# Ledger of designs, part 212: VH-VL binders against q9nrl2r1430to1533

Target 1, 104 residues: q9nrl2r1430to1533
Amino acid sequence: GGVHELSAFEQLVVELVRHDDSWPFLKLVSKIQVPDYYDIIKKPIALNIIREKVNKCEYKLASEFIDDIELMFSNCFEYNPRNTSEAKAGTRLQAFFHIQAQKL
Key: E = the ipSAE of ESMFold2; O = the ipSAE of OpenDDE; V2 = 0.75 times the mean of E and O plus 0.25 times the DockQ between their complexes.

## First folded at step 15 (VH-VL)

Design W3 (framework fv_nezutatug; at its last look DockQ between E and O 0.19; V2 from the best seeds 0.00; counts 0 for: pae E 7.2 > 2, placed apart)
Fold by ESMFold2, look of step 15:
Structure W3 (fold): chain C 104 residues (1-104), chain A 123 residues (1-123), chain B 107 residues (1-107)
Amino acid sequence: as target 1 above (104 residues)
Amino acid sequence: QVQLQESGPGLVKPSQTLSLTCTVSGYSISSGYYWHWIRQHPGKGLEWIGSIHRSGDTDYNPSLKSLVTISADTSKNQFSLKLSSVTAADTAVYYCARTDYEWGSHRYGMDVWGQGTTVTVSS
Amino acid sequence: DIQMTQSPSSVSASVGDRVTITCKASQSIRTYVAWYQQKPGKAPEPLIYDASSLESGVPSRFSGSGSGTDFTLTISSLQPEDFATYYCQQFYSTPWTFGQGTKLEIK
């Protein structure tokens, strides 16, 4: 609830964006590079979209913010096998996220 | 036009380290996404040795992982393979190759290959 | 590890024939398969990616199909330059693995 909580969401999303393993998640997946992605992933989301939603105060509950972040990782693991560079980056960033989210 | 060229010794003695380089011409190694080493044993099929991603992340065939190192030198536009403690079983033609796609790399094959270099491991 | 099993191991055919080579994965790999042609003394050359997409410059007589575990490479009318060894490869998960090859010989 409110401005203090949204400031915490902003701090967390900035830390995710700065993380070295954020590269697969910064922007929505390119339809040109990955034409079948949007046939498989029905609710695409990325860090830039989540950051915009935080900046526009679109999250009413912390759970809504957490759900979008977890959706981002779930999409990555659904589309990519676990041994791909994308999935490995997702695993490391998700672990970082879980640690940071506990501090909120 | 991109070209890949393997180089290194053709003969290596058992227990030594096999060192190969792949020199990339007409394309920056930093622009590519995945750089691979593959080998082909005499009269047999192809075996993936490992890859290096542009981020520096490496992935190795588990059968080789304690013996193999893949690295890149962007200033020389090269990537390299080191395989330690070689035996006669490591005799093969060695290829370098690339995959030039970021997301969905698991959908695409290796689009450019080097010509291959023959390595024989014998006393 | 995902095993890729090709059949037949060899095929003898004439110019103009239609040839089908199959590749079976030990588990579902969606469409994450590529096909290569290799002539003696040369590196493999890409033919097909993502099960059915032709690489640029590959003649239209080559086609690929399949999803899941069963994949097929078809050459609709053999030309003299098509006599080679053909490999499938999965790109679903590491280690990336190849089929054992199919040698296509002239009858």
Scores: ipSAE 0.033, ipTM 0.692, lowest interface PAE 7.2, mean pLDDT 88
Fold by OpenDDE, look of step 15:
Structure W3 (fold): chain C 104 residues (1-104), chain A 123 residues (1-123), chain B 107 residues (1-107)
Amino acid sequence: as target 1 above (104 residues)
Amino acid sequence: QVQLQESGPGLVKPSQTLSLTCTVSGYSISSGYYWHWIRQHPGKGLEWIGSIHRSGDTDYNPSLKSLVTISADTSKNQFSLKLSSVTAADTAVYYCARTDYEWGSHRYGMDVWGQGTTVTVSS
Amino acid sequence: DIQMTQSPSSVSASVGDRVTITCKASQSIRTYVAWYQQKPGKAPEPLIYDASSLESGVPSRFSGSGSGTDFTLTISSLQPEDFATYYCQQFYSTPWTFGQGTKLEIK
């Protein structure tokens, strides 16, 4: 691989990862820890996957990037009830994302 | 060294509001992930009252009959608890506690506690 | 609400003994469990977080294990200062709930 200049997408992913509410989203959910997760969530995604797609320049439009981030949150809220720690973290992180996404 | 200290009236009359403050030293409350209030009735176990996140988001125990309000004052490095319309059932030792965060890790738990303050609800 | 059923409620043991305390969650809570030690007239002190991670400064004779619904706190070789009441806690969902406690007494 080569060295890439940090794009707006890359910067936003970095900010999301650094956020203290990113812990549910850093990697794909473990099937060992959550055995039924992939029976429910059909399009799993995480920040490390989104970062990889950004690095590979797979996003041609900002809307595509935003769609994947929103999918990540949608998955979280679909699987986790609102009172769970993951859902609470997701709610806060999504709010942060929506603010940052305005800059794209 | 991080220290938490509860303060407030040790005696509250029924139907009044119980107000407590947790003063944090050696650590900024703005750096904490969660700040908690927990209580322990005499000779009983621990009961979570509520928490406030560094963002200002609050969570409360719905099983409590009293209305719970938790707030934070970053300028004073304090966070507070209010329980409205207290009864004798609210007599307990009240603790404040912290949940910190380590990047990339889920580190839920209360790693620092205050010494606790006794509150008695009595006429 | 998630119930944490802790057992036993009390246990008598001797110095040097291996002691195990159990908490059972009413539903799967992954590894979102913490353990605390409380001595009379004192505030609880943290022992374990995330079911199996030892808090800083806690002796290595303490250990936690479990995932899903069944969790255990183990003291490999009981020391005199370990006689106290122990609590488990779940932080999977609010309201966060504690076990009823286990009083560890001298035999």
Scores: ipSAE 0.884, ipTM 0.941, lowest interface PAE 0.4, mean pLDDT 95
ESMFold2 (binder alone), look of step 15: mean pLDDT 89; pTM 0.921

Design W4 (framework fv_nezutatug; at its last look DockQ between E and O 0.90; V2 from the best seeds 0.00; counts 0 for: pae E 2.2 > 2)
Fold by ESMFold2, look of step 15:
Structure W4 (fold): chain C 104 residues (1-104), chain A 123 residues (1-123), chain B 107 residues (1-107)
Amino acid sequence: as target 1 above (104 residues)
Amino acid sequence: QVQLQESGPGLVKPSQTLSLTCTVSGYSISSGYYWHWIRQHPGKGLEWIGSIHRSGDTDYNPSLKSLVTISADTSKNQFSLKLSSVTAADTAVYYCARTDYEWGYHRYGMDVWGQGTTVTVSS
Amino acid sequence: DIQMTQSPSSVSASVGDRVTITCKASQSIRTYVAWYQQKPGKAPEPLIYDASSLESGVPSRFSGSGSGTDFTLTISSLQPEDFATYYCQQFYSTPYTFGQGTKLEIK
């Protein structure tokens, strides 16, 4: 908790954004392109939103930050079968996140 | 300037293993995103066989998955296909192909193809 | 598996004609479609990725559109070098399937 920990959250989000499998997670899914997404996913979240919450100091605990990141992956796996391009990217990015989260 | 070239035997006997190599020049295979094998049966369309991701993860067409192995050798800048227990149904032109990487904007598509190599399975 | 169904299977046209080829997916695949041109005895050549983005060096008379299940490749004014077989391919989920092809022939 506090300013130093929020700086660590920002660094981790930047590393996630830089990863080559971040492409499904940079912004919220388009309702026009994927009309049924928001019928299935009730708590949408994406890296740009998480980054903004870090910038606004909205995370009081590291667990809250980690929960939003894990929600992002959980949404991906709920909507997308494992053989889809999004789910494959999500699997790899989540593994990377678990390694990087050890630095928190 | 990236070029892909398939190599391997043109004739394989039934029940044997088909082994093909794709040699990549002008580009490091470790810098690509996905590397693919595709085949085209005589008088028919295109069939995706499988792919290898730059992490080493592989995906295979379920119709072939117990028979297919795709691997990469970064020291030789090559990736390979092995298809075991071949039959006449495996007679085709075999292509290797690349999906390139662009940060922040992922475009799927096979943007570079090899010229193809004809493989006939016959006793 | 996701089926990609192309229409028509073949078309005869003249130089200067406008030609439209369609590809229909058996389920929603967002925009994860590529189009290829294949001439006899040669490998497929990439034309379009992500449903509507032209590959480098592809003439502007080619265009792609669509999302979800319905996709279109259009050639606005045929040139002699455009007579070939055209394939769509989905990249939404494995196995990455191709359409059966559309043969574009000189009338």
Scores: ipSAE 0.467, ipTM 0.847, lowest interface PAE 2.2, mean pLDDT 90
Fold by OpenDDE, look of step 15:
Structure W4 (fold): chain C 104 residues (1-104), chain A 123 residues (1-123), chain B 107 residues (1-107)
Amino acid sequence: as target 1 above (104 residues)
Amino acid sequence: QVQLQESGPGLVKPSQTLSLTCTVSGYSISSGYYWHWIRQHPGKGLEWIGSIHRSGDTDYNPSLKSLVTISADTSKNQFSLKLSSVTAADTAVYYCARTDYEWGYHRYGMDVWGQGTTVTVSS
Amino acid sequence: DIQMTQSPSSVSASVGDRVTITCKASQSIRTYVAWYQQKPGKAPEPLIYDASSLESGVPSRFSGSGSGTDFTLTISSLQPEDFATYYCQQFYSTPYTFGQGTKLEIK
């Protein structure tokens, strides 16, 4: 049900945040540190935003939640070349997410 | 106290494989974010060889002519370096080092180093 | 690959002097920079991580600053034990590259 699904989303977000490769995704990219980021990424998102959406019950379907998480990763890979620390962290975190998402 | 120590043969013949091991004490390698190998040619600067993440993912310096292999043995709390088909250009002091992680924050640096071990490639 | 151009290659200074070493990255690397001190026959010792964070046990006379492409290591008041070679390193992308080093010598 909706309550159980919400709890599942919450738990998954907690697990993602606690993952040691979550550091690129905890909050939105700083425009100060990455001045051109928002010129390239048009739908920025981060785990803190996704967590807030979960808390507000904005996800009615698991697919919507998954879409936002995948968007977060796609943004990372769109902006960061594969050899960057962010992309490497993203690759590992995404793999972890895909395993955990099977439980949804 | 976290300590790293390199070990392995100090002399390797050309075309052979250089093998080194880094033994970690006072800290589990499974807790470290990255484990690195660095070398320093005589009288020269530092060169990153490669790294292994706690997950087992590896990264290698593509500029190295030798084939690089880094692996980890959690049961021994060690990680290792192999350089295949070495030449005199691989003569250097080899260091292992650690990059740690703080919750929510990637620490950009190598905060613990081994004392280094000299490897000479000579016939 | 990202090049870290370190300057100067060598510098002579006296005890008590303020010393500044610069590292310029070939592209923006945010704050993903570390600094190390190395004395002859010894392993590098960490000084700074994340461009500006002081490693534990490092004297407060050492400081790091910078973001993007320009980074600086500063010794506010040089001490006798500070004469050594210093290196910067970037962790933005592999291969992780070092500056060529700055040898700090006594004047």
Scores: ipSAE 0.878, ipTM 0.942, lowest interface PAE 0.4, mean pLDDT 95
ESMFold2 (binder alone), look of step 15: mean pLDDT 90; pTM 0.933

Design W5 (framework fv_nezutatug; at its last look DockQ between E and O 0.80; V2 from the best seeds 0.74)
Fold by OpenDDE, look of step 15:
Structure W5 (fold): chain C 104 residues (1-104), chain A 123 residues (1-123), chain B 107 residues (1-107)
Amino acid sequence: as target 1 above (104 residues)
Amino acid sequence: QVQLQESGPGLVKPSQTLSLTCTVSGYSISSGYYWHWIRQHPGKGLEWIGSIHRSGDTDYNPSLKSLVTISADTSKNQFSLKLSSVTAADTAVYYCARTDYEWGDHRYGMDVWGQGTTVTVSS
Amino acid sequence: DIQMTQSPSSVSASVGDRVTITCKASQSIRTYVAWYQQKPGKAPEPLIYDASSLESGVPSRFSGSGSGTDFTLTISSLQPEDFATYYCQQFYSTPYTFGQGTKLEIK
C-alpha cells in the first residue's frame, strides 16, 4: 500500500471512530456474542469496513458514503430497542454524523 | 483523585421536591460518559434512579412514581437530582456515581461513587 | 425491564473458602454486567466491570465471568475484609437494574 492524503471521507470516519459513542460500531457484531444478529440484519456493516472502502476509493459519490453510514445506524436501530445502550450511543453518534456530513 | 460528594436537605416533607447535588472534584464532568443517581431504601438493595450523559441526554427509571429530573452544571462541575411530589417511599440513602469511558472500550460499571446522603421524607 | 436474579441471597463461609455468587438475567445482556461490594453504612465499591474486568485496586482473588444470561462473581480465597453484601448490575438497557444482593457472612 501507499501513503494517502486524508480525504474528507477519511477524516469523517476518523472523527466517528474517535467519538465516545462509536463503541457499538467499530467492528462487525460478533456472532458469538449475538447469535441471532445476522438472522435479522442482512447487510451488516461497521466503521472498520467503511474505512476500508474509503481507503480503497470505493466511494465515488458522497451519497454512497453517506448511505453506508446510514445503513450502519439503521442496522443498529433495527436490531436494538431504543432503551439499549447501543441504540442510545447510535442516536448520539448519528446526530454527530449528520452535523459533520453537512461539511461534505 | 476523583471524588463525588452528595449534598442537599436531609429532610423533605411529603409532596415537596427532593433536590440533591453531586459535586465532582479532581475530574471534569464533561469528561465522564455517564453520571448516575442511585438510591437505597433502609435495609434494602440498590435502585437506579437515572443518568445524564455528557451530551446532556438523560435517562430515568420509569418505575419511580415521582417525576425525576437530572441536570448538569459544567461551570460548577456538578450534576443534580430532583424528585417531585415525594412520599415516605422516597426515604433512602442517595448516591451519585460515574461511568467513565476509554477510547474504543465502553466500561459497563460505575467506577466512582459518592459516600451517599440520607434523605428522609416525613411530615 | 430486565431482571437480575441474584443467588444466593445469603451465604456463610470461612476465611480461605472459595465463594461463588451468581446473577441470572431475564434476557441476554451480552457482557454488560458490573459487580459491587457494599459494607454496612458505606457506599458500594466497584469490583468488576464488563462482566470479567477487574476494577483498579481490587484484589486478584476477585473475578467475574459470564456472558448472555448467566454471570458469576468468584472469590478464590475469602479474606476477613470480604464479608459484605455484593450486588450485580446490568447496563444493557434502561432502566439499569441490580440484583437483590448477596450477604456474605462469617460461618
Scores: ipSAE 0.879, ipTM 0.941, lowest interface PAE 0.4, mean pLDDT 95
Fold by ESMFold2, look of step 15:
Structure W5 (fold): chain C 104 residues (1-104), chain A 123 residues (1-123), chain B 107 residues (1-107)
Amino acid sequence: as target 1 above (104 residues)
Amino acid sequence: QVQLQESGPGLVKPSQTLSLTCTVSGYSISSGYYWHWIRQHPGKGLEWIGSIHRSGDTDYNPSLKSLVTISADTSKNQFSLKLSSVTAADTAVYYCARTDYEWGDHRYGMDVWGQGTTVTVSS
Amino acid sequence: DIQMTQSPSSVSASVGDRVTITCKASQSIRTYVAWYQQKPGKAPEPLIYDASSLESGVPSRFSGSGSGTDFTLTISSLQPEDFATYYCQQFYSTPYTFGQGTKLEIK
């Protein structure tokens, strides 16, 4: 809650989007390209959706915002083995997020 | 114009360590996304050896076990390959290559290659 | 490891012919495929990235297609400078494996 917290969420999500390893997380995975993704991942989430939720003030607690970001990474690691390009990007972006989230 | 150039000894004895350097000109290695080593055995196909990410993280082909080390030296704008305990099977042309990332989508390939350097392992 | 199987291993063709080379992945790799051209004594040169996107400066007679496991490189009207060996490579997971190559020779 509050204007300061919403500004912090927006700033953090912008930094995630601008990170070089954001490319797997910008939008939801394509069902056409990856037909079985949604059979395995039941709570899909991506940075564009999280950013919209920040813009609409849908996060009432910092923990709710953090949970969506962590869900995004958890989905990546659940679907993708660790030697995939997506999982490698996810590992690096998650490490960056943990550093930035200490500011919340 | 970005240019990659491999350098190192052309002849190496079995059991020794092969050391190669890729010198990058016209571009800072800290601006790249991934830097790779690839080799090609005589008359055969291409084999990915390993890569180093701009963060310093490395990935190696499991087929080379723990024999490979890739490192970068930003001050010299170079990255290097060390392959220990070489045998005749390591005789090949060795290439360095770049994967660039521009906000868009060039991340799916090696967009610049060096000219290659021939390494012979002979007793 | 993901196996990339190219076919055919060699093609004999004439200038002006349409040539098709295929690459099959042992599992789904989305569109994470690149194609390279290698002339004798030279390093590989990039042709196609992301399965279907032409690298800058590559002639429009080259095209790529496919997703999942089946990928195709097509040369619509073969030119003298196109006689070379062609490789696919996947970027989905390490090790980043190549196909075994397709040698395109003059008939």
Scores: ipSAE 0.563, ipTM 0.872, lowest interface PAE 1.6, mean pLDDT 90
ESMFold2 (binder alone), look of step 15: mean pLDDT 90; pTM 0.932

Design W6 (framework fv_nezutatug; at its last look DockQ between E and O 0.25; V2 from the best seeds 0.00; counts 0 for: pae E 5.2 > 2)
Fold by ESMFold2, look of step 15:
Structure W6 (fold): chain C 104 residues (1-104), chain A 123 residues (1-123), chain B 107 residues (1-107)
Amino acid sequence: as target 1 above (104 residues)
Amino acid sequence: QVQLQESGPGLVKPSQTLSLTCTVSGYSISSGYYWHWIRQHPGKGLEWIGSIHRSGDTDYNPSLKSLVTISADTSKNQFSLKLSSVTAADTAVYYCARTDYEWGAHRYGMDVWGQGTTVTVSS
Amino acid sequence: DIQMTQSPSSVSASVGDRVTITCKASQSIRTYVAWYQQKPGKAPEPLIYDASSLESGVPSRFSGSGSGTDFTLTISSLQPEDFATYYCQQFYSTPYTFGQGTKLEIK
């Protein structure tokens, strides 16, 4: 969308990346490390991809940006059992995101 | 080359706290992803006690949860096990181990193990 | 808790034999199974992760297979150094349970 929205998206993405629980989400899951991931997850997304889309002004609506972030968490919960460190990190980061998104 | 070595008392009295330390060499403990404690009772199979993730999250075997604490000391490159209120049933060989892959590490198993330390609980 | 049931409990076999050890999970665990070899007086040694992937340095006569609930470890041509106890372990959810072990004795 507009220049103000893209600046807000950038600020939010930076805050997500700086969060201690961002480590599962910084980049796309490695197929070498996790061979079946792309058999299960059909729409992979990660913070580095979202940040690049913000930088290229690819989000026309705030809802599109929010949808990519929520897809990122949904993928985590679909692939990882809830008792894993990845899923626990996802739960905490998603809660943080919901708080930050209220400020948009 | 990463190496793990368990240390602690070989004999502990019932009702006391068992305290073991795993010393990691050739690798920074803060760089690893999962650090585990496992035990093996005499002539029996293996039992996972618990683990600590590099984030500080801990997971414990529910059978031991109220009795177990696992912690890490990055300045000494060590992680530790405390098991309170021990009984003869806690007599075992205790191992520390690592799982160390970037993502989805729980599927990769324990790729490096310590040599094991025997702990006997006897009055 | 997810139970891992190994069979057989023990097996005696000759050098050159094909040996198969099975492990059954009490619920689906995808491919989140590791296999270990343990020789007397030693720590377990990793053999297989993710059901079928060989750990570094493991001889190609070892193979793993399975997904869901049923998993196998196969030694295609048994060697004298393969005398050991073998364990499976699931990594799907905590507690990360082991099978009870299979003792492999060389005739």
Scores: ipSAE 0.127, ipTM 0.744, lowest interface PAE 5.2, mean pLDDT 89
Fold by OpenDDE, look of step 15:
Structure W6 (fold): chain C 104 residues (1-104), chain A 123 residues (1-123), chain B 107 residues (1-107)
Amino acid sequence: as target 1 above (104 residues)
Amino acid sequence: QVQLQESGPGLVKPSQTLSLTCTVSGYSISSGYYWHWIRQHPGKGLEWIGSIHRSGDTDYNPSLKSLVTISADTSKNQFSLKLSSVTAADTAVYYCARTDYEWGAHRYGMDVWGQGTTVTVSS
Amino acid sequence: DIQMTQSPSSVSASVGDRVTITCKASQSIRTYVAWYQQKPGKAPEPLIYDASSLESGVPSRFSGSGSGTDFTLTISSLQPEDFATYYCQQFYSTPYTFGQGTKLEIK
């Protein structure tokens, strides 16, 4: 592999991953731990997947990148009630994302 | 070494506000994931009162009859508990505790506790 | 609210015994469970976090297991200092709730 210069998308993903509320979003939800997750969530996504798409230059527009991030949060709030630890983390991380996304 | 210490009046009159402070030493409260208040009625089990996240977000136990308010003062490295309109049912040992964060994983547990402070509600 | 049903409420055992304490959640809570030990007049001490991770400084005779709704704390070989009350707690959703406790007494 080659050395890649961090794009704005790459940098934002790094910041999201490093955030202390990123733990629900780092990888796809385990079907073992949450057996019914994929019965409910039809477009699963996680930060590692989004990072891969960024690395592959699959996002041509900022809106496409933002859509995937918002999908990630939407999935979280669709599956997890507001009082769950995941939903709370998601709420805070999304707020952080919205601030950072304004720089794109 | 991380240490938590509860402080406040040990006696509160009914209908008054119970106020406690947790002083944290050896660790910045801004670095902790969650900071908790827990209480234990005499001879009973543990009851979660509420928590405050490092961001300032708070969560409270809705089963408590008293209005709960938790706040943090980073300049003093403290966080506080207020229970309004207390009754005899609020007599308990009150603990503060910490939940820390390890990168990539939420640590589901309270890894550091204060020694507890007894609060008696009596006229 | 999520209920944590802990069993047994009390247990008598001897030094060297294997002891198991169980917590059952009213719904699936993944592995968001912690265990604590409390001695009379003292604050709870952490034992296990994330259902199966041993807290720092806790003897290896303590172990936690489980996921979903059923969780277990095990003491492989009971020591004199282990006689105490034990509590489980869930961190899946607020309000965070504890089991009612298990008092481990000397036989």
Scores: ipSAE 0.886, ipTM 0.942, lowest interface PAE 0.4, mean pLDDT 95
ESMFold2 (binder alone), look of step 15: mean pLDDT 90; pTM 0.936

